# Ledger of designs, part 1: VHH binders against Protein SUPPRESSOR OF NIM1 1 (SON1)

No score or structure here was measured in a lab: all are predicted.

Target 1, 370 residues: Protein SUPPRESSOR OF NIM1 1 (SON1), of Arabidopsis thaliana (Mouse-ear cress) (q8ll17)
Amino acid sequence: MALPWELEEDILSRLPPISLVRFRTVSKHWNSLFNDKTFINNHLSRSRPEFIILTNSKIYSVDIIDHNNIDPTIRLHEIPTYDIHSRGTDLNRTIINTCDEFLFYNYRYWDNMTALWNPWLRQVRWIEYANQEFCVFGLGYDNSRPEKVYKILGHLFCHGKVLRDQKVVIYECASDSLRFIDRPEDDDWPITETAKRSNVSLNGNLYWFGCSNYENDEYYIRIFDFSTEDFKPFCLLPCQMSHSTDELVLAVYKGDRFSLLKQCSVTREIGVWVTKERISNDNGNGGEGVEWLKLMTLSKPNLPKLFGTVSYFIYGKTLYMCNGDDETALACIYIVREDVCKKFQIGSGNINCRHCVYTPNLLSLPLFIG
Below, numbering starts at 1 at the first letter of every chain, in headers, positions and changes, except where a header shows other numbers; Kabat numbers aren't used for antibody chains.
F, E and O are the ipSAE of ESMFold2-Fast, ESMFold2 and OpenDDE, as the mean of both directions, binder to target and target to binder. V2 is 0.75 times the mean of E and O plus 0.25 times the DockQ between their complexes.
Where letters were taken out, [cut] stands.
Atom coordinates printed by the task and the answers are left out, and those that the model quotes come from them; centres of patches stay.

## First folded at step 4 (VHH)

Design g0 (from f10 with E56G; framework vhh_6qgx_2)
Fold by ESMFold2-Fast, scan of step 4:
Structure g0 (fold): chain B 370 residues (1-370), chain A 122 residues (1-122)
Amino acid sequence: as target 1 above (370 residues)
Amino acid sequence: QVQLVESGGGLVQAGGSLRLSCAASGFTFSSYDMAWFRRAPGKEREFVAAITSSGGSTFYTDSVKGRFTISRDHAKNTVSLQMNSLRPEDTAVYYCAAETYYDEFGLHYDYWGQGTRVTVSA
């Protein structure tokens, strides 16, 4: 029998995007619903984040099964690569990240193309650039304009040259043009290889860690603003480093806030903070009014020692992490809360896996026209 | 054990051609970007050409662009360098290399062959 519309919409908004795509062909009403901005946004707000893992040959989505159970487990779902593989790009040299709720697919070195990708809707938008020496740092857009104008922040690559000696470059997608931009601080090189792998996208801008005092391990969050095309400090951290070897990881929280993870390198204790309110760029420099809330402290004897590229998200009262294993160098998924500490090795024999956090959604890809 | 073995070097007259080959073993060849470097007598090692793991992109130093062509064959685990219109300044030992990682200091090549000698007579 027919369900009341309110119940039908509520049920549908909780289903994975792949299930919804299958239902699009069932009814004109459901097809119209899945194109409705309110429904799409409600679905996104209820969608649980997941890990995307790149191996040398395949891309996987990590589904957490029985996440509320004392004995949760994971399932790997292969994401078909035919939408992106047709361009001849190698997965072993691919960087995966998120920009504007889409996967950002980028070749790590000799970049001649990048893509925004919604794998569940099977939509891909390629950005092709003629300069073979252009090395991509990240994608953003001018959020001051009603139509999104995408730009790529990067540098020109030269074999055998130190990155600190490179020039910072903006590639403007609409005009297919490269422009040099000024470096923000004296001898500081803001777009390091570490930052390239760990920057986060929010509201069209890129965010990552800067260091204001190396002697005292003072870190802050830095922004590159694509509307003004400049680097600036954004906000201070809610915590202090205990040791110079402590791990700091920035992530987006609930689509509109930041989360920060810090691990003490000695005790392995993990603290997690989130911003109390939505991050907004309406306040001049943006971050001067940011307030943080500590969500959790985790102190377990079997916590991993985090290193290199770390991906994580928080859902409910549970911390989910993806990081390499010290012994095997294989990617591992960690599920940690007060009553649970589980480790799952990605059993593929692939080392140096790349990964990011992705929230499945029904958003259609933007047009790169201007 | 990782091994790169170069072949195809020799003596050639200016304006001539040579094809160098590099046979790779002991690693997943199709996953690595490959490059050719050379070292002339009394000089430092310099970059010559590179090819991405897919073969979709190729890069050349200015002095060889338009004369040299890099290619790869995944079925044979080989990378090749076709050298046309050779000049006396192309005289060098040519090395095959696999790119292994990068950092803020640049691209790193940890797997190298022993080299093959190319001599171009005036």
Scores: ipSAE 0.011, ipTM 0.363, lowest interface PAE 8.9, mean pLDDT 77

Design g10 (from g0 with D103G E104S; framework vhh_6qgx_2)
Fold by ESMFold2-Fast, scan of step 4:
Structure g10 (fold): chain B 370 residues (1-370), chain A 122 residues (1-122)
Amino acid sequence: as target 1 above (370 residues)
Amino acid sequence: QVQLVESGGGLVQAGGSLRLSCAASGFTFSSYDMAWFRRAPGKEREFVAAITSSGGSTFYTDSVKGRFTISRDHAKNTVSLQMNSLRPEDTAVYYCAAETYYGSFGLHYDYWGQGTRVTVSA
């Protein structure tokens, strides 16, 4: 028997995108539903974040099984790379991150190419730069406009110049043009590269850790606003460093907030904070009025010592982390809550933890390149 | 486990020379771009020099260009920084870094050493 239309939509909005992709070939009604903006948005709101792991030869998504049980486990699903291999074949020279619910894939070698990718819909949009010296920092869009006009923030790598003195540029995807932008007067290094390396995209803007005092390890959140094309401080952190080797990791929380993870390098104790309210586009107000709430403290003798690239997300009352193993530097998934601390090794021979957090979705890629 | 260990720091008079060395272990050294950074007292960490995984390209900050030379030895898994004509302003803790990302404003480095102290007397 046919289900009520509202119940059918509710059930389908809870299914993984990989299942929904297969259903598009079965029913014209369901294919029409999967292109409906309300359905797509409802599905996204119910979608659980996942880790995407990039090895030297393959890409995996990490599925967490029985996540609420006393003995959770993981399953690796290989993501086909044929959609992206047409542009780059050496995954050892590739970086992966997210922007605007899409995977951001950058082939770092001589091809100088970037892609927005929805692996579940098997859609990819390549951005090919004419300039081999263009070095990508991140992708964003002007969030003050109804159509999303994507821009890439980066710099031109001029041999013989100090990195901080290289020209900061915006590449506008729709017009295939590079434009130079002014550096802020009080910030000599507008894109600060610290050991606390964490770059997140939210509402079209890029956010990362700035450092106001390296002597005392004083960090804050810095923003690049793609609508005004301006670098500025965004907000203060809810915590202070105990040691210079402590880890700080910024992430998006529930699609509209920040989360912050800090690990003490000596005790391995982890604190997690979230912003109390949504990060809003205040149309120039930035981070004024940002308040943090401490979500959890984890003090377990078997916690990993975090280093390098760290990805994490919170789901329910559980902390999920992807980082290298303390002993082998191979990629591992850690599932941590008060009663559980589980470690799962991802593959063998991958000593480079290239990974990101990705929320599977049904969003179609923008048609910004011809 | 990935490890970078710096050595060769010390006290030297202005106009003198030092060679810093960084021993790498726990990863495929030939696949990583390597760099030296420094942090002077009361200042932010700054880039000094970098060498590509192949050794085919080297990069220097303007203040050390012509005075410092970065090199690597794949057989010994080491990266070295030869520092000539040292100046008091070169006084800093020098850090070795290994990178899987390249070409961001500032370099994204995945692994860092603990640092080695260089003091240049007037």
Scores: ipSAE 0.000, ipTM 0.280, lowest interface PAE 10.7, mean pLDDT 74

Design g12 (from g0 with S31Y; framework vhh_6qgx_2)
Fold by ESMFold2-Fast, scan of step 4:
Structure g12 (fold): chain B 370 residues (1-370), chain A 122 residues (1-122)
Amino acid sequence: as target 1 above (370 residues)
Amino acid sequence: QVQLVESGGGLVQAGGSLRLSCAASGFTFSYYDMAWFRRAPGKEREFVAAITSSGGSTFYTDSVKGRFTISRDHAKNTVSLQMNSLRPEDTAVYYCAAETYYDEFGLHYDYWGQGTRVTVSA
């Protein structure tokens, strides 16, 4: 029998973007639905996170098969790079990260080009800088306006200066212009040599770990607000460091919350916390209302020692991590829960394999028109 | 198998000149920015000079600007540092490095040479 429209929408909102994109061309009915902002947002909220892995020659999406099985496995799907190869192809000079639900492709060649990319919709938007040594930190937008005004936060490479002494720059996407902003008076800036390298984009703002006391390893979450262009403290962490070498990783959880992963460097025990409520602009003003919930503790004897750039996400009761192998530094996927601890090695020739967490979606790239 | 091999270090009197060379092998040299760093006794490693993969742009720390010149030769897979008007404070071990990637925290150098010693007498 024919399905009710509400049930049809519910089913379609749970399907992978690849399936949905294929159906847009065969059905005007579904094409109209897939352009609906409510449908797009509902689909995003139900989309499963995936790892994106950048090797010397290819970009892969990591599909995790049998999430609830005692013997889960992975499958690599190559992401075609036709949309981003128009300017250059040396992937050794490329980083990839997630910014505002889009992939951020940063290729430091020619004019320090960057791109916002939705690989499932095959949309790309290039940002080109003439003869600038521009290091991108992250993307945000003015969330006080009904229309998104996108900006990129970064710094200019200053000859021979330490990172904390480099000039801070905002790039406005709509006007294709760079301008300088004053460095914050406190010593904690995301371009500094902080031990906890992690930044996330949420509600148009950037968040990362600040440190209030390096001798006592006291960390907190810091914000850059793109509407006011100000740096400030946001909230306290739900945990304390046991050792200076402990790993802390911040991530976005379910699109509107934070998750935090901490690993004890001695025991390798992993704790994961999530924020109880959605993060909003009101929370940013004081941070006092942010409540954390401990989601899991993992105390397996064979857990990896995390180091460098760590990507992770939570699905059900399972922790999924991407990090280098202790011995080889090659990228590995770890699937960990009470009854499972599995490791999958990825790549054989690229020790500097880069990775991020990406949630497939149907969001169209901004036009960069104000 | 990436290798960077420095040469040209030695003892020189203040006001003298030295030319350091770095021979690169095991990677596509023309794709990588190259840099020189130095480490004086009791100090941290500091940046000296860099040259882009194309050779079109060069960068120097303020203390060596106008005295040192970095250059590269793609045919020979070499990067060179011409050091003029040397000062006792230039005394250090000089290291060749290849920029392997960059991220939001800046430039990263994973390929390093063993270093060549430069001593400048007062």
Scores: ipSAE 0.000, ipTM 0.261, lowest interface PAE 11.0, mean pLDDT 75

Design g13 (from g0 with T61K; framework vhh_6qgx_2)
Fold by ESMFold2-Fast, scan of step 4:
Structure g13 (fold): chain B 370 residues (1-370), chain A 122 residues (1-122)
Amino acid sequence: as target 1 above (370 residues)
Amino acid sequence: QVQLVESGGGLVQAGGSLRLSCAASGFTFSSYDMAWFRRAPGKEREFVAAITSSGGSTFYKDSVKGRFTISRDHAKNTVSLQMNSLRPEDTAVYYCAAETYYDEFGLHYDYWGQGTRVTVSA
């Protein structure tokens, strides 16, 4: 035989999902392998994150080609929208994020549609609400149960009320039921407009930046725990703001940890921290023992001035960022490491170009049972 | 379908006044913060004024503060910009915008009108 089976499995587990999907019809053995839970999980653990970018008319996955670290470049792969366009989705009004290793699509404000999507397997699950005034903040699930009981955190708009007076609600997908949640006393705004764009999903819970003192720029990580259905502080940040206009971005790191990016608004210097250990979902409310490591400091004259929605990931010793250009407001990919700082413009873009970080995978969408 | 339609632009002498109006349709007007932006020939779009969804707070660019007044009428689904003591540097196309979200670093707008031209002669 040309290759031992164990070596063949190891090689295949390192290939991009695009390549693997094309191989599904080649042999019964490969088709069986690609449906094996152990293989699917091993492949996910080795998969590199990618940017998903929504223009007004199309969705792209950004493939980053790093020519042996000497001349990085990008390639755009158009993701067919057949599965999502059947609902008449207007991409200009879509918020994109991730939940449970799937893409999460949501119409802005009181539109009553959201979707979980695996674009590589061409699977989509639509969630529709009877109440058309439901504004979705994020999707999560109860990790205390063997089955994933999906719940959506959001608020209801009442005509004539300001945003801060809106009621916070949980929508439980399996039972099609709404429950009201008490608003925390520690914040004027438990679900901020910033948090609607920049929350991260990890182990079924939602995380975002809270602010304990706006005057002194004291920020922390806040959690909504879908098992206990409450808002609480999770952990402190490893850094302090230099200016109130500094940019802070939270992300998931290696599937089970946090990464934090801070840019000084004056110098444009970027610091990146990661959590030392995996974030535990045991009791869903841990965080006091979270230790951070500073992974990198980047100080280059041509760094972008980050603003609005920022997506980023770290792979190896390289920082990859997606943000609008400071001068043109067109969507750009930035590839930054010690020896390089490259900028790639993406299509026509616009100041509100939607994007997120997505790790391609072979996981099938859940049936929303629980 | 969201539509914002501006009107009231024109030619005026320095020191004069104009009132711009924006008619909004296709969304719940009373739930959105509204703003005016302008773009002068050869320059980038800049913020001029904003009014909260309730009408309780207003915000202005420093150079127009005291000269311009933003207001809204929920019964008519309109936002207005009263421009007094106009200067040649106020010459621009003025755009109405509906805020979709905001954060600690600013307001973000997804809905825009086509604009109305204001020319201020010296």
Scores: ipSAE 0.000, ipTM 0.145, lowest interface PAE 15.8, mean pLDDT 74

Design g14 (from g0 with A35G A50G; framework vhh_6qgx_2)
Fold by ESMFold2-Fast, scan of step 4:
Structure g14 (fold): chain B 370 residues (1-370), chain A 122 residues (1-122)
Amino acid sequence: as target 1 above (370 residues)
Amino acid sequence: QVQLVESGGGLVQAGGSLRLSCAASGFTFSSYDMGWFRRAPGKEREFVAGITSSGGSTFYTDSVKGRFTISRDHAKNTVSLQMNSLRPEDTAVYYCAAETYYDEFGLHYDYWGQGTRVTVSA
């Protein structure tokens, strides 16, 4: 007995992309549905965020089973690397992040290649540079135009020179050209290594933490605007540092907002804030008009001490974190809410795994040239 | 416990060669970029050569380019610096380091050896 097409689409829009890809050969109708813009957008809006973990040899997605159960668990799914390994990629030198709902696969430092990747559709777009010293910070696009024309922000890395002395550049994907851009006139360096690993992409722009006074640990959110090609302060934080060693982590929330996590380095207490309204690039000086709401305060005795690269997302009323174990530095997933505080170790024997938050989707990769 | 131990330093005449070696332990050697630095008498420590974690890329300061060669051996957890056509100006204590991160102040190496002395006579 056939299901009504509306019900069939509703059911399919709730399934993870790997399941959908495995079932695409069942019918021509299902394969056509996966290319429908309305279905793709509906699926993305219902897709649950997950962690992507890079080890020196393999890539995993972390599936969290029974989110609402008092005993949630995880399942690791290996992501085939055929699409990225065929280019001679070294997983040990990679950074993984997201841009425009796609995985952004980037080499550390001086490697001459980066990729925009949808692993579930097995689609990859490689960007190659003639100059091996081009250090990539992030990918963005001019959001003032209807066509997404991608640009890469980075610098020409001269080994033995401090970052402040490196030349900041934009690589335009459409024209295969590299242009120098002006650095800001303030004392804050445009992009740090921390920002390279932990920047967030939203509406075609890159966002990260800047510091207006390092002696007083006064942080703010900084933007690189790909339409104007400049660095600006964007908004103030809803919280203050208790200690210089406190951990701050920025993330995108519900696709159009920011989330901020702060952990007190002494007590390990975690606060989480979100912006009340959709983020706009036109908020003016210092983020006047951006309002934050505190979502939760967590004071569990078994909270980890966060360090280095921290990935997290909020789903429902639960905080999910990926970080190293504070005793072993091995990668762990933490699931925290009022009734739950669970810890899952990943990749036994693997230290300093790379990771990011990724929302699986059915979006086809954009054109790098237009 | 992270340890880097240099060896191979000594006295050599101008135009001669030396091979420095660095034995690494206590961390995942294959995951870290490695470098050689030197400190000449009365000067600050300077970068000499670097090699990526995979060994696929190497970097040199201009004054040693074409004379020095950096290499690594993952099976032995060692990084080596072959120094040819040595000059009196190459006289320094040579340090092995593992690169951990970089920021607005440059590359940061949290793991350092104690150094090995190289003296080049005229």
Scores: ipSAE 0.000, ipTM 0.285, lowest interface PAE 11.6, mean pLDDT 75

Design g15 (from g0 with F59Y; framework vhh_6qgx_2)
Fold by ESMFold2-Fast, scan of step 4:
Structure g15 (fold): chain B 370 residues (1-370), chain A 122 residues (1-122)
Amino acid sequence: as target 1 above (370 residues)
Amino acid sequence: QVQLVESGGGLVQAGGSLRLSCAASGFTFSSYDMAWFRRAPGKEREFVAAITSSGGSTYYTDSVKGRFTISRDHAKNTVSLQMNSLRPEDTAVYYCAAETYYDEFGLHYDYWGQGTRVTVSA
């Protein structure tokens, strides 16, 4: 007795992509289902985020086991690097982030290797650029057009010079052309190492924290709009800094909203806010009227002191964080909710850890044809 | 302990050549990009040349392109700078550096040698 089709589709839409990829060979029907646009979109909507962790030698996906249980745990799954083989052997030079539900892979600095990657489908699309001095900040696209026109925001790398003295450039993928963009007239240089690590991609644009007053620690969300190719303020934050050493982390929430995490550096208390409605690029509706809701406050005695690169996501009523241990600097996964505060170390040695949040999916990579 | 030791500096007449060498120890040399910087009297340090960890790509400041060549030898853990057609303006202390850090102020080389002096007479 076969399962009813609607029940079978429902069950399959909740399975991880790795399980689905393994099942493509079991039946012609299942292979056809996994290529159906409706199924792919339903699967994405039900897919749980996970951490992608880069060590100096390997890439791992972090699976959360028994996440609804009182005793959740993690499982590390090594992602083979065959598809994204880079120059040299040291992954310590790699930037990893996301763009349009794909992993964005960049080998740092003067290497011409940038890729969009779906590791579960074993698909990679390389972006090759002639200028080896091009330092990538992020990938985006013109979202005002029906077809996605992909562009890379970055700067021309000049060794021995600070970022503030370097020129901002756009690389246009379809035309293989590089052009200069005017920097904002204020002294807030938009391309910093902090912004490179903490920028988020949403609806084809890049977002990160700008600072309007360094003395008073006044921060806001800044946007680079790939349609108009300019930097501008987007919206105000729902919270104020208590100390200059407080940690602020921006993330995408449920695919179409923002979340913001703030940790008090003194008490270690964590607040999490989310935007009430979907983020829109409509002129006059962009950053104006963005409402934030406080989703949670966590005041656990054993919360980590967050520093450096912090990745996090919210699933159900649980906060998941990836950060270094403040005593050992080893990469750790933290699972925090009202009844749980757990810490899992990644690896046994001192690991240089880069990481991002990725939602596994069955989406095919774009063609970069304009 | 990480060490970078430069050698090969000296006094040379304009139009002459020098080869600088940097011996590296205490880290996985093949995993690090290497660079040469220089500091002229009364000026700040400036970039001269860089070579990727694989040796596949090299980069030069405009004033030395076509005259200087950077290379590396993984078996000897050395990076070298061949300087041809030297000019009085090339007079500086030359420093070997290894890439280890990046922040909002740019690319920082955490490992530096003590430098080797190059003097080009007119």
Scores: ipSAE 0.000, ipTM 0.250, lowest interface PAE 15.1, mean pLDDT 75

Design g2 (from g0 with G56R E104S; framework vhh_6qgx_2)
Fold by ESMFold2-Fast, scan of step 4:
Structure g2 (fold): chain B 370 residues (1-370), chain A 122 residues (1-122)
Amino acid sequence: as target 1 above (370 residues)
Amino acid sequence: QVQLVESGGGLVQAGGSLRLSCAASGFTFSSYDMAWFRRAPGKEREFVAAITSSGRSTFYTDSVKGRFTISRDHAKNTVSLQMNSLRPEDTAVYYCAAETYYDSFGLHYDYWGQGTRVTVSA
């Protein structure tokens, strides 16, 4: 007999987007499943994060194959760049990151555009802006509206130079308009190199590490709220810096929470914390009620020294890391458990690769540009 | 130190029964979906049966429906497969697997046992 619908839906919600897209034309039932929000959300909740590696010429996804009684292995799969390369993009000038559930493709200087990309559905949405002096920091949307109104946060460079009176700017995609936003009250600015590498998108807002005005070694999580267009502190960290050179990385955890990784620069010991509850969209209540749980502590002599661009995710009791440290000629994937630290070198060049964490999904890109 | 240890395999005549057991250790057993797979000589590994972490739902491949029953015991950290009315085509190495996830490359199971051999004579 044919497979029961209940079992079919359960199994299909666990398959990769590419496999599901291939089956969309098989039956009306499957076509309707792929448009069902509950199915799409269940599929996302069962999707394991992946590393996306960007070299000067190619983009790869890293498949991690786990066997409990066999050492884990990795497999590199090339992601076709047809959808993004058709614009004449030079990959060595590109940043790859994420915005919510989508890849965020950001051009550095010469191309006045950004993109949201779902590579598995082969969907891309280009966001173009007329101002050649605009430097992009991140993308967000007004989450108080039924339809997403996308905005780009950044600042202006006049004739390729940072102006003396630098100002934060919002570009609203639908209206093709620029608005000036007052500077953050803190000395830390969203355009810092650290914030560019470590910012995360959740529920349409951007989050990154801020630093206290009077205590330069004390950090907190800062938010930019795209509905109110302001900067504010969000919550305190569950840990304290041991040295000013310690590495600190923020990430989204399970789609609706935060995870935080800290490495002591001297001992190389890694701590990982996660928020116990979902990050709320409740404006005005801030992060005062945020409770953190320490998920793991890893102290092994062969742990890498993290510096620069660091990507990571947690699955089960295993920490997966990608380190693009300047000391390393090649980017590496690290798979770390209590008694295991495996290192896999990736890339074939003399320079470090760019990378991010991405969770494959069936979410369609919105039609939001006018 | 996640470990799955299968037992209960052996030689049986057609029409007979065997009960396979999988003892799990090193993880929170009650939080994981469990499954049985088998690999016949010269063939690829195939799905046999699965049970959800709660134990409320069970799933079977068509060739074993009505003959095999999967169950779990959270107090003993064990998943079992009761195999009745065995046929020569059920001859295979049977594997216990835990936790299901997927990514761009397919459906995966994080944890696998070493397998237990079942031989059904004609």
Scores: ipSAE 0.000, ipTM 0.126, lowest interface PAE 19.9, mean pLDDT 72

